# Designs tried in a protein design chat: VH-VL binders against Probable D-xylose utilization operon transcriptional repressor (gntR). Part 11

Target 1, 226 residues: Probable D-xylose utilization operon transcriptional repressor (gntR), of Paenarthrobacter nicotinovorans (Arthrobacter nicotinovorans) (q8gal4)
Amino acid sequence: MDATSKRLTRTTVASQVRDFIVMEIAQGRLPLGAPVREMEIAAQLGTSQTPVREAFRELAALGLLESRIHVGTRVRQLAEKDLVEAVPIRSALEGIAGRLAANNYHKHAEEVRGSFEAMKEVAEGGDRRVFAAASTTFHRSVVRAAENASLLRAWNALGIEVMTILAMASSDIPLDDAAESHRPIVDALEAGDPELAEHALTHHVAAYLPATAHSNGGVDAAVQAS
Key: E = the ipSAE of ESMFold2; O = the ipSAE of OpenDDE; V2 = 0.75 times the mean of E and O plus 0.25 times the DockQ between their complexes.

## First folded at step 1 (VH-VL)

Design tA4 (framework fv_tarlatamab_arm2)
Fold by ESMFold2-Fast, scan of step 1:
Structure tA4 (fold): chain C 226 residues (1-226), chain A 123 residues (1-123), chain B 109 residues (1-109)
Amino acid sequence: as target 1 above (226 residues)
Amino acid sequence: EVQLVESGGGLVQPGGSLKLSCAASGFTFSGYAMNWVRQAPGKGLEWVARIRSKANSYATYYADSVKDRFTISRDDSKNTAYLQMNNLKTEDTAVYYCTRLGYYDFTGYFDYWGQGTLVTVSS
Amino acid sequence: QTVVTQEPSLTVSPGGTVTLTCGSSTGAVTSGYYPNWVQQKPGQAPRGLIGDTSNKHSGTPARFSGSLLGGKAALTLSGVQPEDEAEYYCLLYYGGAWVFGGGTKLTVL
């Protein structure tokens, strides 16, 4: 039984390596675009290269690390093309989530409000990458409130936390302003207005689009090109 | 071209009532949210009420200053919006403008306005 | 209770650039407030200029632009003309209600 629970529920060395790398990136000790070598991480953590390679594979699948056969592994640097492609999809999914969540809000109000308050508290601390995680938790709480399992799966498949961490690492927006930008979403959900909630979420997320998207027909052109 | 024409303003004593009308032409009236905005003499603009389109179940919204005293309504067959004003107070004295939101509902902008109709609440 | 704040008055020379701002007592103004700008000339009904932060009405001259600036909505006029002398009102959306700012009287000297 002990062996079974250890095998089934215990955190693996690979997942510990994964969490370490995410923390290093989030805290700025591993910069965007920086090379990451299996041997160096293995030596730093006192482990073999096998679990490190497994962690690298998982992080590459999530889009946090980027690997090429003759270049090696690097922390992914968020490119304009990535935002042009991903933001319209995220905006559409979160708009749908907001519309559905407005009708279910009373069942989920504590989770949504709690995550918003946590995001505001984290903003006061000034840690941009910790804020990225808190912001992702808030958006996930709204998607969860939609009570649509397919929507939640699609949203999780976008790697939103990773994308938010990378965006926050390369941004200088004041965290107080970033946190407060979410208030219209909470207000719309509290009002129970599906149309208002959909628009609050679509406009909030669309604000992450680079200015160059406007010259190409914005969200519609980006979605068609993708 | 788009036109909005208000009517029904006038002089009324405190506690009285008036019903304003806004006749619309030049666009598909049924697809737009309609608003009433007022302006007291020499003062700024104040939003009063909104009624959404049939697609949004004719949902109505009011400023706190007029809630429970004013009722906004519409008749899409006549391309007309209405503002029923009850229990009028001296502070309700203003020019009342009818305006539409461009596109649909709150996501548009107040693109076209009527000429306004004066409501004077005085003894 | 909710207050929308604008500069009471601003002066600009013909051909100059001026920016009007619109702030909220509830915190930083974001696109989620659907900022609107309307113009009113003396003795005339208001006219729409900009909605949803930066979307221009078809009749709005190219010299007008809307944006978000420093936690406020902003209306910028570049290459101001004498006919731009007017009162400018901003409008913010708070769920079911719209709230007007106090207006900015723009004098073109």
Scores: ipSAE 0.000, ipTM 0.449, lowest interface PAE 15.6, mean pLDDT 82

Design tA5 (from tA with heavy chain V99A H101N Y102P K103Y Y104K S105Y D106L Y107S W108H; framework fv_tarlatamab_arm2; at its last look DockQ between E and O 0.02; V2 from the best seeds 0.00; counts 0 for: pae E 21.2 > 2, placed apart)
Fold by ESMFold2-Fast, scan of step 1:
Structure tA5 (fold): chain C 226 residues (1-226), chain A 122 residues (1-122), chain B 109 residues (1-109)
Amino acid sequence: as target 1 above (226 residues)
Amino acid sequence: EVQLVESGGGLVQPGGSLKLSCAASGFTFSGYAMNWVRQAPGKGLEWVARIRSKANSYATYYADSVKDRFTISRDDSKNTAYLQMNNLKTEDTAVYYCARNPYKYLSHFDYWGQGTLVTVSS
Amino acid sequence: QTVVTQEPSLTVSPGGTVTLTCGSSTGAVTSGYYPNWVQQKPGQAPRGLIGDTSNKHSGTPARFSGSLLGGKAALTLSGVQPEDEAEYYCLLYYGGAWVFGGGTKLTVL
């Protein structure tokens, strides 16, 4: 095996490892604060340690994992400040996604409608973490419908599933109401209305800001927080 | 131990009717969506029908191939799901399986029955 | 009509690693399709292995794992054993309804 072929293969596998770990965190199988071991991930995915280490470095740069001397690698425990900082970015990205997706919706309607129905279905079960995962899946389907690979990569880099879990944990909204709150997004997309879709996504995502951020000025409070 | 037991299969002529039963034990039946899945001889699996739990308003769903001919139902007091099959066609010949889903999330077709054979032939 | 596509057959040596994939005619398979995997051995009823992309059923051996790879759902077996020879079906969610793939016959030689 030559070095060039091995390097390209390792880079591709590393991105798959990264996606796997993000999903494990989102679904609660890797809890916030839990240790993560390179050898266990490598064994589970049938790969070597090299692409796993590359994935760990990237996830640490994204703020999802942290490595500490004498402690090892762990899933980072996210603070409310992280939500206050990330929500405005998410809102902007999903607004762009909605605008673009409205024009492409006929190609993606089945996935978007399917994700919306799934979210309604899990809401009736009452598990907030499971609902957070379903909600994140719905939002990702809208971003995918934008047909912009750079936008999808940027959105995925924000760790949206973990942030959604934290937002739902700090919320007392009934899950059926939370699910129904997404209907304006689906309606705007089905109507093919880019402006309405952008507004629906932007407004919806902004509601994920913690109550304290709203009372203290939201983004301004986050930027200047001590 | 979770167990699903199908019954009611048999030989029937085209245009006839059969009612299949799926008796459940070992879990809280009322908390699960139930599915019927079929497999024609030598062919792959085909999803047929689904009924949600009471928490999901007993909503029902059908494959296009059986819509308006088949009716899925359940009796939570008897821990049993049913599939009423009307106007049977030769292409409905298959082993019919019962399988469950948790109502809290869309995860796992985790437990399946052993199946019951339906043969539609003259 | 939506078509869910799997490799018709795959071969792997005992102790080897193999990945089965599941694609959709409607576009990339994502977590929004809630991919499920079931195993069926000759003459037996199907058995659930994995739901919601990567959630293992409690009876599923550690050597099985689920993921999303290259716009498809994937089932990976590492350290394959002779008893893993079977048909493997994926199942995708379409807004209340489910659609099966055509199945992959895994041969262990």
Scores: ipSAE 0.152, ipTM 0.627, lowest interface PAE 5.2, mean pLDDT 83
Fold by OpenDDE, look of step 2:
Structure tA5 (fold): chain C 226 residues (1-226), chain A 122 residues (1-122), chain B 109 residues (1-109)
Amino acid sequence: as target 1 above (226 residues)
Amino acid sequence: EVQLVESGGGLVQPGGSLKLSCAASGFTFSGYAMNWVRQAPGKGLEWVARIRSKANSYATYYADSVKDRFTISRDDSKNTAYLQMNNLKTEDTAVYYCARNPYKYLSHFDYWGQGTLVTVSS
Amino acid sequence: QTVVTQEPSLTVSPGGTVTLTCGSSTGAVTSGYYPNWVQQKPGQAPRGLIGDTSNKHSGTPARFSGSLLGGKAALTLSGVQPEDEAEYYCLLYYGGAWVFGGGTKLTVL
């Protein structure tokens, strides 16, 4: 992992496992309804079962995996529906975040700008998983800039990391273009314009995410909406 | 800790030139606009020039009093802002401060350097 | 030429309240002028206090507040402390340029 990747994501092994699984689902290598085994994932990634189990729990909480007693863990068949339903909620929350963040930007400018620049930097590497993480970091910085704990909790509950990975995995958009698509958000925040910031974020979520949704035989409908 | 350090001040004759530097540390320099502000001895503050970040195409703005004589620039790789001063006049004598803006155009002049003295005299 | 006007001087007692104003020759000051306030103590470099009318810098004491009042920008100090004796400058934004006021000397007696 290059120094840039380490700087961007204090990613735990569990989070790496999570992202791997999400990518496999997004790209159709883990079909809907397919069984997912902890030991197999651990073996594939050269890790222990502990972080895999943690990843499974997180993904189950987000509705991508389902665990049944005596049956094991499987990719949830209705995962696409949940993701599609989450898109308008994300849009609304990030819109609110943008409005609030615009008023507090001077306190958070370094974090927001830094995360934006980092996202642009990792885009050059061509790794969509790494980019998705950087994108999530940027959006998180905006939500944090809103200085609203309830908003942050609600936003975190949507599984933005997962949504972003799915979007990036199912899209052919060049990563540099994807990075640049965030510029209007930064501009609005730096302008200290709450309405413009809300608009930029809402449109980003509503327009960019669906545009990145392509049919890769996995979560086609969910990716179109997210 | 955010720090701005001005340098390059000194004594210069009318019509002469001088280049000031503002070295920044303790923050992501590239994400902020930078300003030069001057203060003549015993007088108030006067805004001189502003340069925006790369995201805003390094747009520059000048006070009428220095327009076409002064040039503001920056090198993000060196975390430094500059003020090239040409055709200096006695009325340009002042302490020159650099100041950071975390906003694009609704600038918050939150951090300032200690200033560097420029004296224009025969 | 655009002129920004401030009170030349004001006096306040410790623990008292004082309001500084900032007016524009172009008309009533609104949020669109993005009023800023800068403090300068004798022999020191200036420091930013408030931007965008009412947004406080992280190091600005809670007793400072920015507002719009009667077509002017206003800086209010509630519970003035001896250390607040300083020169206070306002800045207004005019389409890419900034203009300083003449400054207000605040004396704490």
Scores: ipSAE 0.011, ipTM 0.522, lowest interface PAE 9.4, mean pLDDT 87
Fold by ESMFold2, look of step 2:
Structure tA5 (fold): chain C 226 residues (1-226), chain A 122 residues (1-122), chain B 109 residues (1-109)
Amino acid sequence: as target 1 above (226 residues)
Amino acid sequence: EVQLVESGGGLVQPGGSLKLSCAASGFTFSGYAMNWVRQAPGKGLEWVARIRSKANSYATYYADSVKDRFTISRDDSKNTAYLQMNNLKTEDTAVYYCARNPYKYLSHFDYWGQGTLVTVSS
Amino acid sequence: QTVVTQEPSLTVSPGGTVTLTCGSSTGAVTSGYYPNWVQQKPGQAPRGLIGDTSNKHSGTPARFSGSLLGGKAALTLSGVQPEDEAEYYCLLYYGGAWVFGGGTKLTVL
């Protein structure tokens, strides 16, 4: 139904396929770099290929899948080196954001505290992708509190939500613990302490290195090579 | 409020048959996988069978101990899962629980029923 | 034959911390086994506590946490209460089938 393409739906088959694939990636049953075949997914889920193609397009737009014409679709491969290299950049930007935001926190307190509490709420639900979105919203609220448009533009270009999804896929960290790990950031901002806020954000971002460097749930021999 | 209510347990002789029901309410039943789990008197829990949602072609899975004797099924119009148990043995004596898996998280048994007792004896 | 192994019995004092473990005969337990923890008190139906290694079900007290530890799934109770006295079952996923451990009887004394 073309007329229904503009309305919100509670769920669609394509949405359910997307969520399945995200969970398979998150839990290591679809390893990074592995081929993903429409017919196999459709058979596993008992659906036609049409909603599977739609899910593939959505996940490719999010940067989780990559497709090549005539070759097929794979889970996007990110080498540990690529993630390790991105961490210092993100850490520097968010550290600067924390330092600046501490001076402006009183104007942004409801948004920052509110987004922290929202993370804790969605962590209880256990959906790692919903958590990734909530985490991204929290970090954006801190960057917005810095009141620096150039910083916000640079931060937005980093693809934080995709990085967070991949970190969840390669980690077994409890979502409650992941949410609570943001508390030192909020505490530093509420104290109005720029140096403490910079430290809290810099070290929080560095923690993604252990989470993103954690072994794939697949072959342990690949971990030995690292 | 999510509720699962088992029924259909009772006393049956070895070699007999029995059909259990699990009536579900408080959620969109057709979107969830359903499981049967049993517990022999004084023993631990044993997973028995799973049936997936319509979107997954109602695919079924069984423990080796019950394969070819038990059949899991569902009727989404009645919000009910079933376990047909044939050629029952004394070792099938147990309390039978139903439990659901959320489709989104093939990773947990979030809600359980209160169980129905099946006794297989001469 | 796949075996899921748990400690048969553990004792902890009220307010103490205890960790229950869950091992697999197939090797180290990873998140791909979808470790679940289920609580059962005497005469009661089982109750899901944690799934997917660490995700708490609605109503699971904050003192319960799930993790991977030393090649096993782990359930940690910190600040144990007398009402936590129960049997705790781990279950692991093996590509279509679930396998329960033998259960750990936790005594709070």
Scores: ipSAE 0.000, ipTM 0.393, lowest interface PAE 21.2, mean pLDDT 81
ESMFold2 (binder alone), look of step 2: mean pLDDT 92; pTM 0.937

Design tA6 (framework fv_tarlatamab_arm2)
Fold by ESMFold2-Fast, scan of step 1:
Structure tA6 (fold): chain C 226 residues (1-226), chain A 121 residues (1-121), chain B 109 residues (1-109)
Amino acid sequence: as target 1 above (226 residues)
Amino acid sequence: EVQLVESGGGLVQPGGSLKLSCAASGFTFSGYAMNWVRQAPGKGLEWVARIRSKANSYATYYADSVKDRFTISRDDSKNTAYLQMNNLKTEDTAVYYCTRQYWGTYAMDYWGQGTLVTVSS
Amino acid sequence: QTVVTQEPSLTVSPGGTVTLTCGSSTGAVTSGYYPNWVQQKPGQAPRGLIGDTSNKHSGTPARFSGSLLGGKAALTLSGVQPEDEAEYYCLLYYGGAWVFGGGTKLTVL
């Protein structure tokens, strides 16, 4: 395992709490804007408040929870402004990831290809929340294939998971088409073509911009909006 | 059955304007990118413009030869794509085809029958 | 400017095998360019034939196949029929824009 993979697979009580909350949000059991209470999570998971507080702090730093000193913690509600600000950054980071990953693809082909195939399989089942999770896993596999720990850290800081769930939930595209829309990324990586991989990632991610922000956009509109 | 029907072609003088329409049926129009491709008399095919789906923020792309003169747009409520053509030149004379770009395979799988645009004085 | 190159013309006898190629001025053609093949018969609108290198459109006869060959996209017809006489265009994807080849006139008989 490299240093980046080790952090993601490490199991602590705090990381288990974090994973639980993320899953609750992804499955819709913890709605956007819903309050999240340390005591309730601690009781439900049979743990103390200390690891729960650590998980809350980490998720707030990732932008999945928001805490106000005297109001408490809630699942973040993403405004259109948040997407307009975050998507160009994500597009740039994933473009860099694609370029780097193309050069390293042979070392990561199994993970990237496996996550793409998993996304296609999930699309057949028709569950958009499960698909959103699979899509997030695919994008993370590409960022991981870049073999750049700072890039993965920056990518994680954008709260990609909830943004992907929201984008997928607001999409009019059939799930099989959504899954196949990622094929250009895989093909460019398998060809070992860093320029095509960068273009494929950049354009794919730019799709998450609200229509109002991208009404007259050219091929570089999302990057220029940064 | 997928169908694409172009309309709006005709005669215009150089410097004039014309708006083409492409009416789609038989598929979920809002989920697909749409392209305009033209063919000058006796010549080959030339890609003109593309508009992505709502999921891709209706992003637009243009060939250098038409940039700043043509505007591609769509109205998903009417299942229709448009090509607004301004400051037309004689070299824009062509049959204009509407084509569907299938999301999954990036394929131009279905084409309309075309509409003729003639730019002449 | 990117140029996509095809053979201008090819001739094949009925029942024969012929391969059309599609090259790029930017270098070797890979699946990342989403090579597409389009057929156009005289006086008719173009018809989509193959997308994404080798993915056949539902109406495409089994005798047509797409592949990558020697740094180019390739369209192969095996057991050519007289009705396959047509212009064949390839097109490649470049980060938002499509570029068509000049077309190959396939003559059968």
Scores: ipSAE 0.000, ipTM 0.430, lowest interface PAE 15.4, mean pLDDT 82

Design tA7 (framework fv_tarlatamab_arm2)
Fold by ESMFold2-Fast, scan of step 1:
Structure tA7 (fold): chain C 226 residues (1-226), chain A 123 residues (1-123), chain B 109 residues (1-109)
Amino acid sequence: as target 1 above (226 residues)
Amino acid sequence: EVQLVESGGGLVQPGGSLKLSCAASGFTFSGYAMNWVRQAPGKGLEWVARIRSKANSYATYYADSVKDRFTISRDDSKNTAYLQMNNLKTEDTAVYYCVRDYYPLGESWFDYWGQGTLVTVSS
Amino acid sequence: QTVVTQEPSLTVSPGGTVTLTCGSSTGAVTSGYYPNWVQQKPGQAPRGLIGDTSNKHSGTPARFSGSLLGGKAALTLSGVQPEDEAEYYCLLYYGGAWVFGGGTKLTVL
């Protein structure tokens, strides 16, 4: 075994740790606001602390975990105020992403379509947290298809997955309907229509606003989900 | 207040031409897509043509029944949309309405309609 | 080629609830078809009611609501008033172009 092989193995392990923590959060086994300890995760997965620390740093940058100097790491607790403030920003960013992605769709069709199909399958299981994770993966695939690194970094900073979990928990929309609400996005992208794609993304994301928000603009969160 | 005023209708013989105008006021015309919709006497509404804003390169769309005979255009400096109708047929007899649509939220799509202008194609 | 289908006529009593539907020959209607609803009373120009599936225009009475129901767009009137007697048209979006349904004549009796 040489140094290069060891480095490649290490980065793969960190990615596996990240995916594990995301799934634990999505399935409710790691609740919002719960503490997460590097040593405990390392022991559970049979790995060293280094890749776990790397995963924690990435998840903190994605807004799923929060960490402080001299204090432990926790799953981010998202307040309703944060949702009201972040939704207009997310809507604008994803609208831009949709417009750009429509022009690049042929390069990313497999990832986007695959994520949409996965989301439909997860909806059949009825688990709203697992659905939130699948929905986040779909939206990320669209942002990825925009081929704009600055946009992806800005989007990642908003804590989209925690925001989606909170929105799903606050909504009574059936998951089959929630999954199908994403079809207009895929249809617009496959048609290569930047205006339709931007509209589909902005309309869809705006539905996360609480029904009583003054900046609602006619979008009802109780009827329309992510 | 949003207003759309159609004009240019009249009696024309089959094979003839007419140009309709739609004068808009009360909103930022240049930001909206504009449509022409018609209604034959005693019949339902039929979408005819659409022109998008400058941001979408003034892209145009037509119903199959009018393709290659009708041309939609706009002059944003005059807040006016146009429908040039060539090779008119008796089945083109209708009241012609001008209507806006605009994304993102759909709340202004097909909201305000003018009174329409009557086009009669008859010998 | 594409056909948008509505009930030709429906009857409802004053104060009652009625749902009009709008279907597409291309398959199940989703929000990607951007369903719009337009009202037309005899001798009058049409007026917009719903601008995108469920987005009410500012002048639309609270008793009107738009939704998706059973693979179709739906317009529901709750607590119907006599003045709601009119023709109702849906229209669906197909990649730049719009297609109108045949209209539903709502009789309030």
Scores: ipSAE 0.000, ipTM 0.447, lowest interface PAE 14.6, mean pLDDT 82

Design tB (framework fv_tarlatamab_arm2)
Fold by ESMFold2-Fast, scan of step 1:
Structure tB (fold): chain C 226 residues (1-226), chain A 122 residues (1-122), chain B 109 residues (1-109)
Amino acid sequence: as target 1 above (226 residues)
Amino acid sequence: EVQLVESGGGLVQPGGSLKLSCAASGFTFSDYAMNWVRQAPGKGLEWVARIRSDAYSYATYYADSVKDRFTISRDDSKNTAYLQMNNLKTEDTAVYYCTRDYEYWGDYFDYWGQGTLVTVSS
Amino acid sequence: QTVVTQEPSLTVSPGGTVTLTCGSSTGAVTSDYYPNWVQQKPGQAPRGLIGDTSNKHSGTPARFSGSLLGGKAALTLSGVQPEDEAEYYCLLYDSGAWVFGGGTKLTVL
């Protein structure tokens, strides 16, 4: 269709390269910490280095790739230190969001419920990259339901989608189990119980801490900032 | 046969304006990024500006020395790239070359035009 | 601001081998700098020789080769011909900008 084709969102070669690399990382085929060379990706995809370079710059800005002089470009490693630092902040922000969202849930129920159902649907398909995006969308819907612009801005600054993609890449957790782990959050919000919602979100996010973290398996560090 | 032909050079006073053209033939112009590179008399080459193909939304890039004064553009229907030069300075005196760059194969600066001379003098 | 450094001049005998180098003030040159090489003969427009480290442009003679050597980009001419007497420029990509070296004047004597 002449008219229809002009109205569709253009997908650039660079966007296709970006999506390919994200998928390879999320599925574990491009391991965390693995070196990534623009020339090698260009050869693999049958394209020039120009769109690959553009994709690498975008992915470095997002924190999925890391470039250093003398070292080159590699898939970012989530160090235990990164999670020990970020998870308590995320837990605190999402706990606040849950408490506020429970009181406003009737205004936001369709968005929150819809994103939860979408996450379950995506989990059945087995695509870890798409699941990471759906999970991020669900958590963002809860933060939006808090009706606090400063909280939303702070939460958006945490790079949660990137951390979720990297976590999915290193995890063998079945996606249906991952999706289902969010049900207590939805149940608390449906009940309109601010205290229960805060607990559900802080507990859920705390589970992202590595089991090997020094502070009581990391749980207390996620729930209580130092 | 790939050809790039620059035109529009000449003598201008400091603070003046000039528009250069680069007429392309012998290849699918719309698939290529286009660059302007200059060379002052007796000096080396200096990259000036780049405009990407439609696949990259005609994104433009400029050297710091010409930012806010020069504008690169293109008309794919005429197989022509342009460089609009405003607020010209004596140090802008140079031969201006256009050169192509193939987005899909990573070939940078493979073919060049013969150049057009811009002299900024009072 | 990135500075790209080349030897100002080099001399080689006909049939000899010469290597030109290209360094960056930002550190060791890698393939992520997209080193390319351009030749300019007196009174002529430049022409591309090597794009993207070692990738030859169509029409570049076999005697030219690009590589990385000792933290620098390198252009090697083997079996130099009299017509190879020219200025040679390297070009590096860094921090969103293309930066030319000062050029190397190659004299064939």
Scores: ipSAE 0.000, ipTM 0.392, lowest interface PAE 20.0, mean pLDDT 82

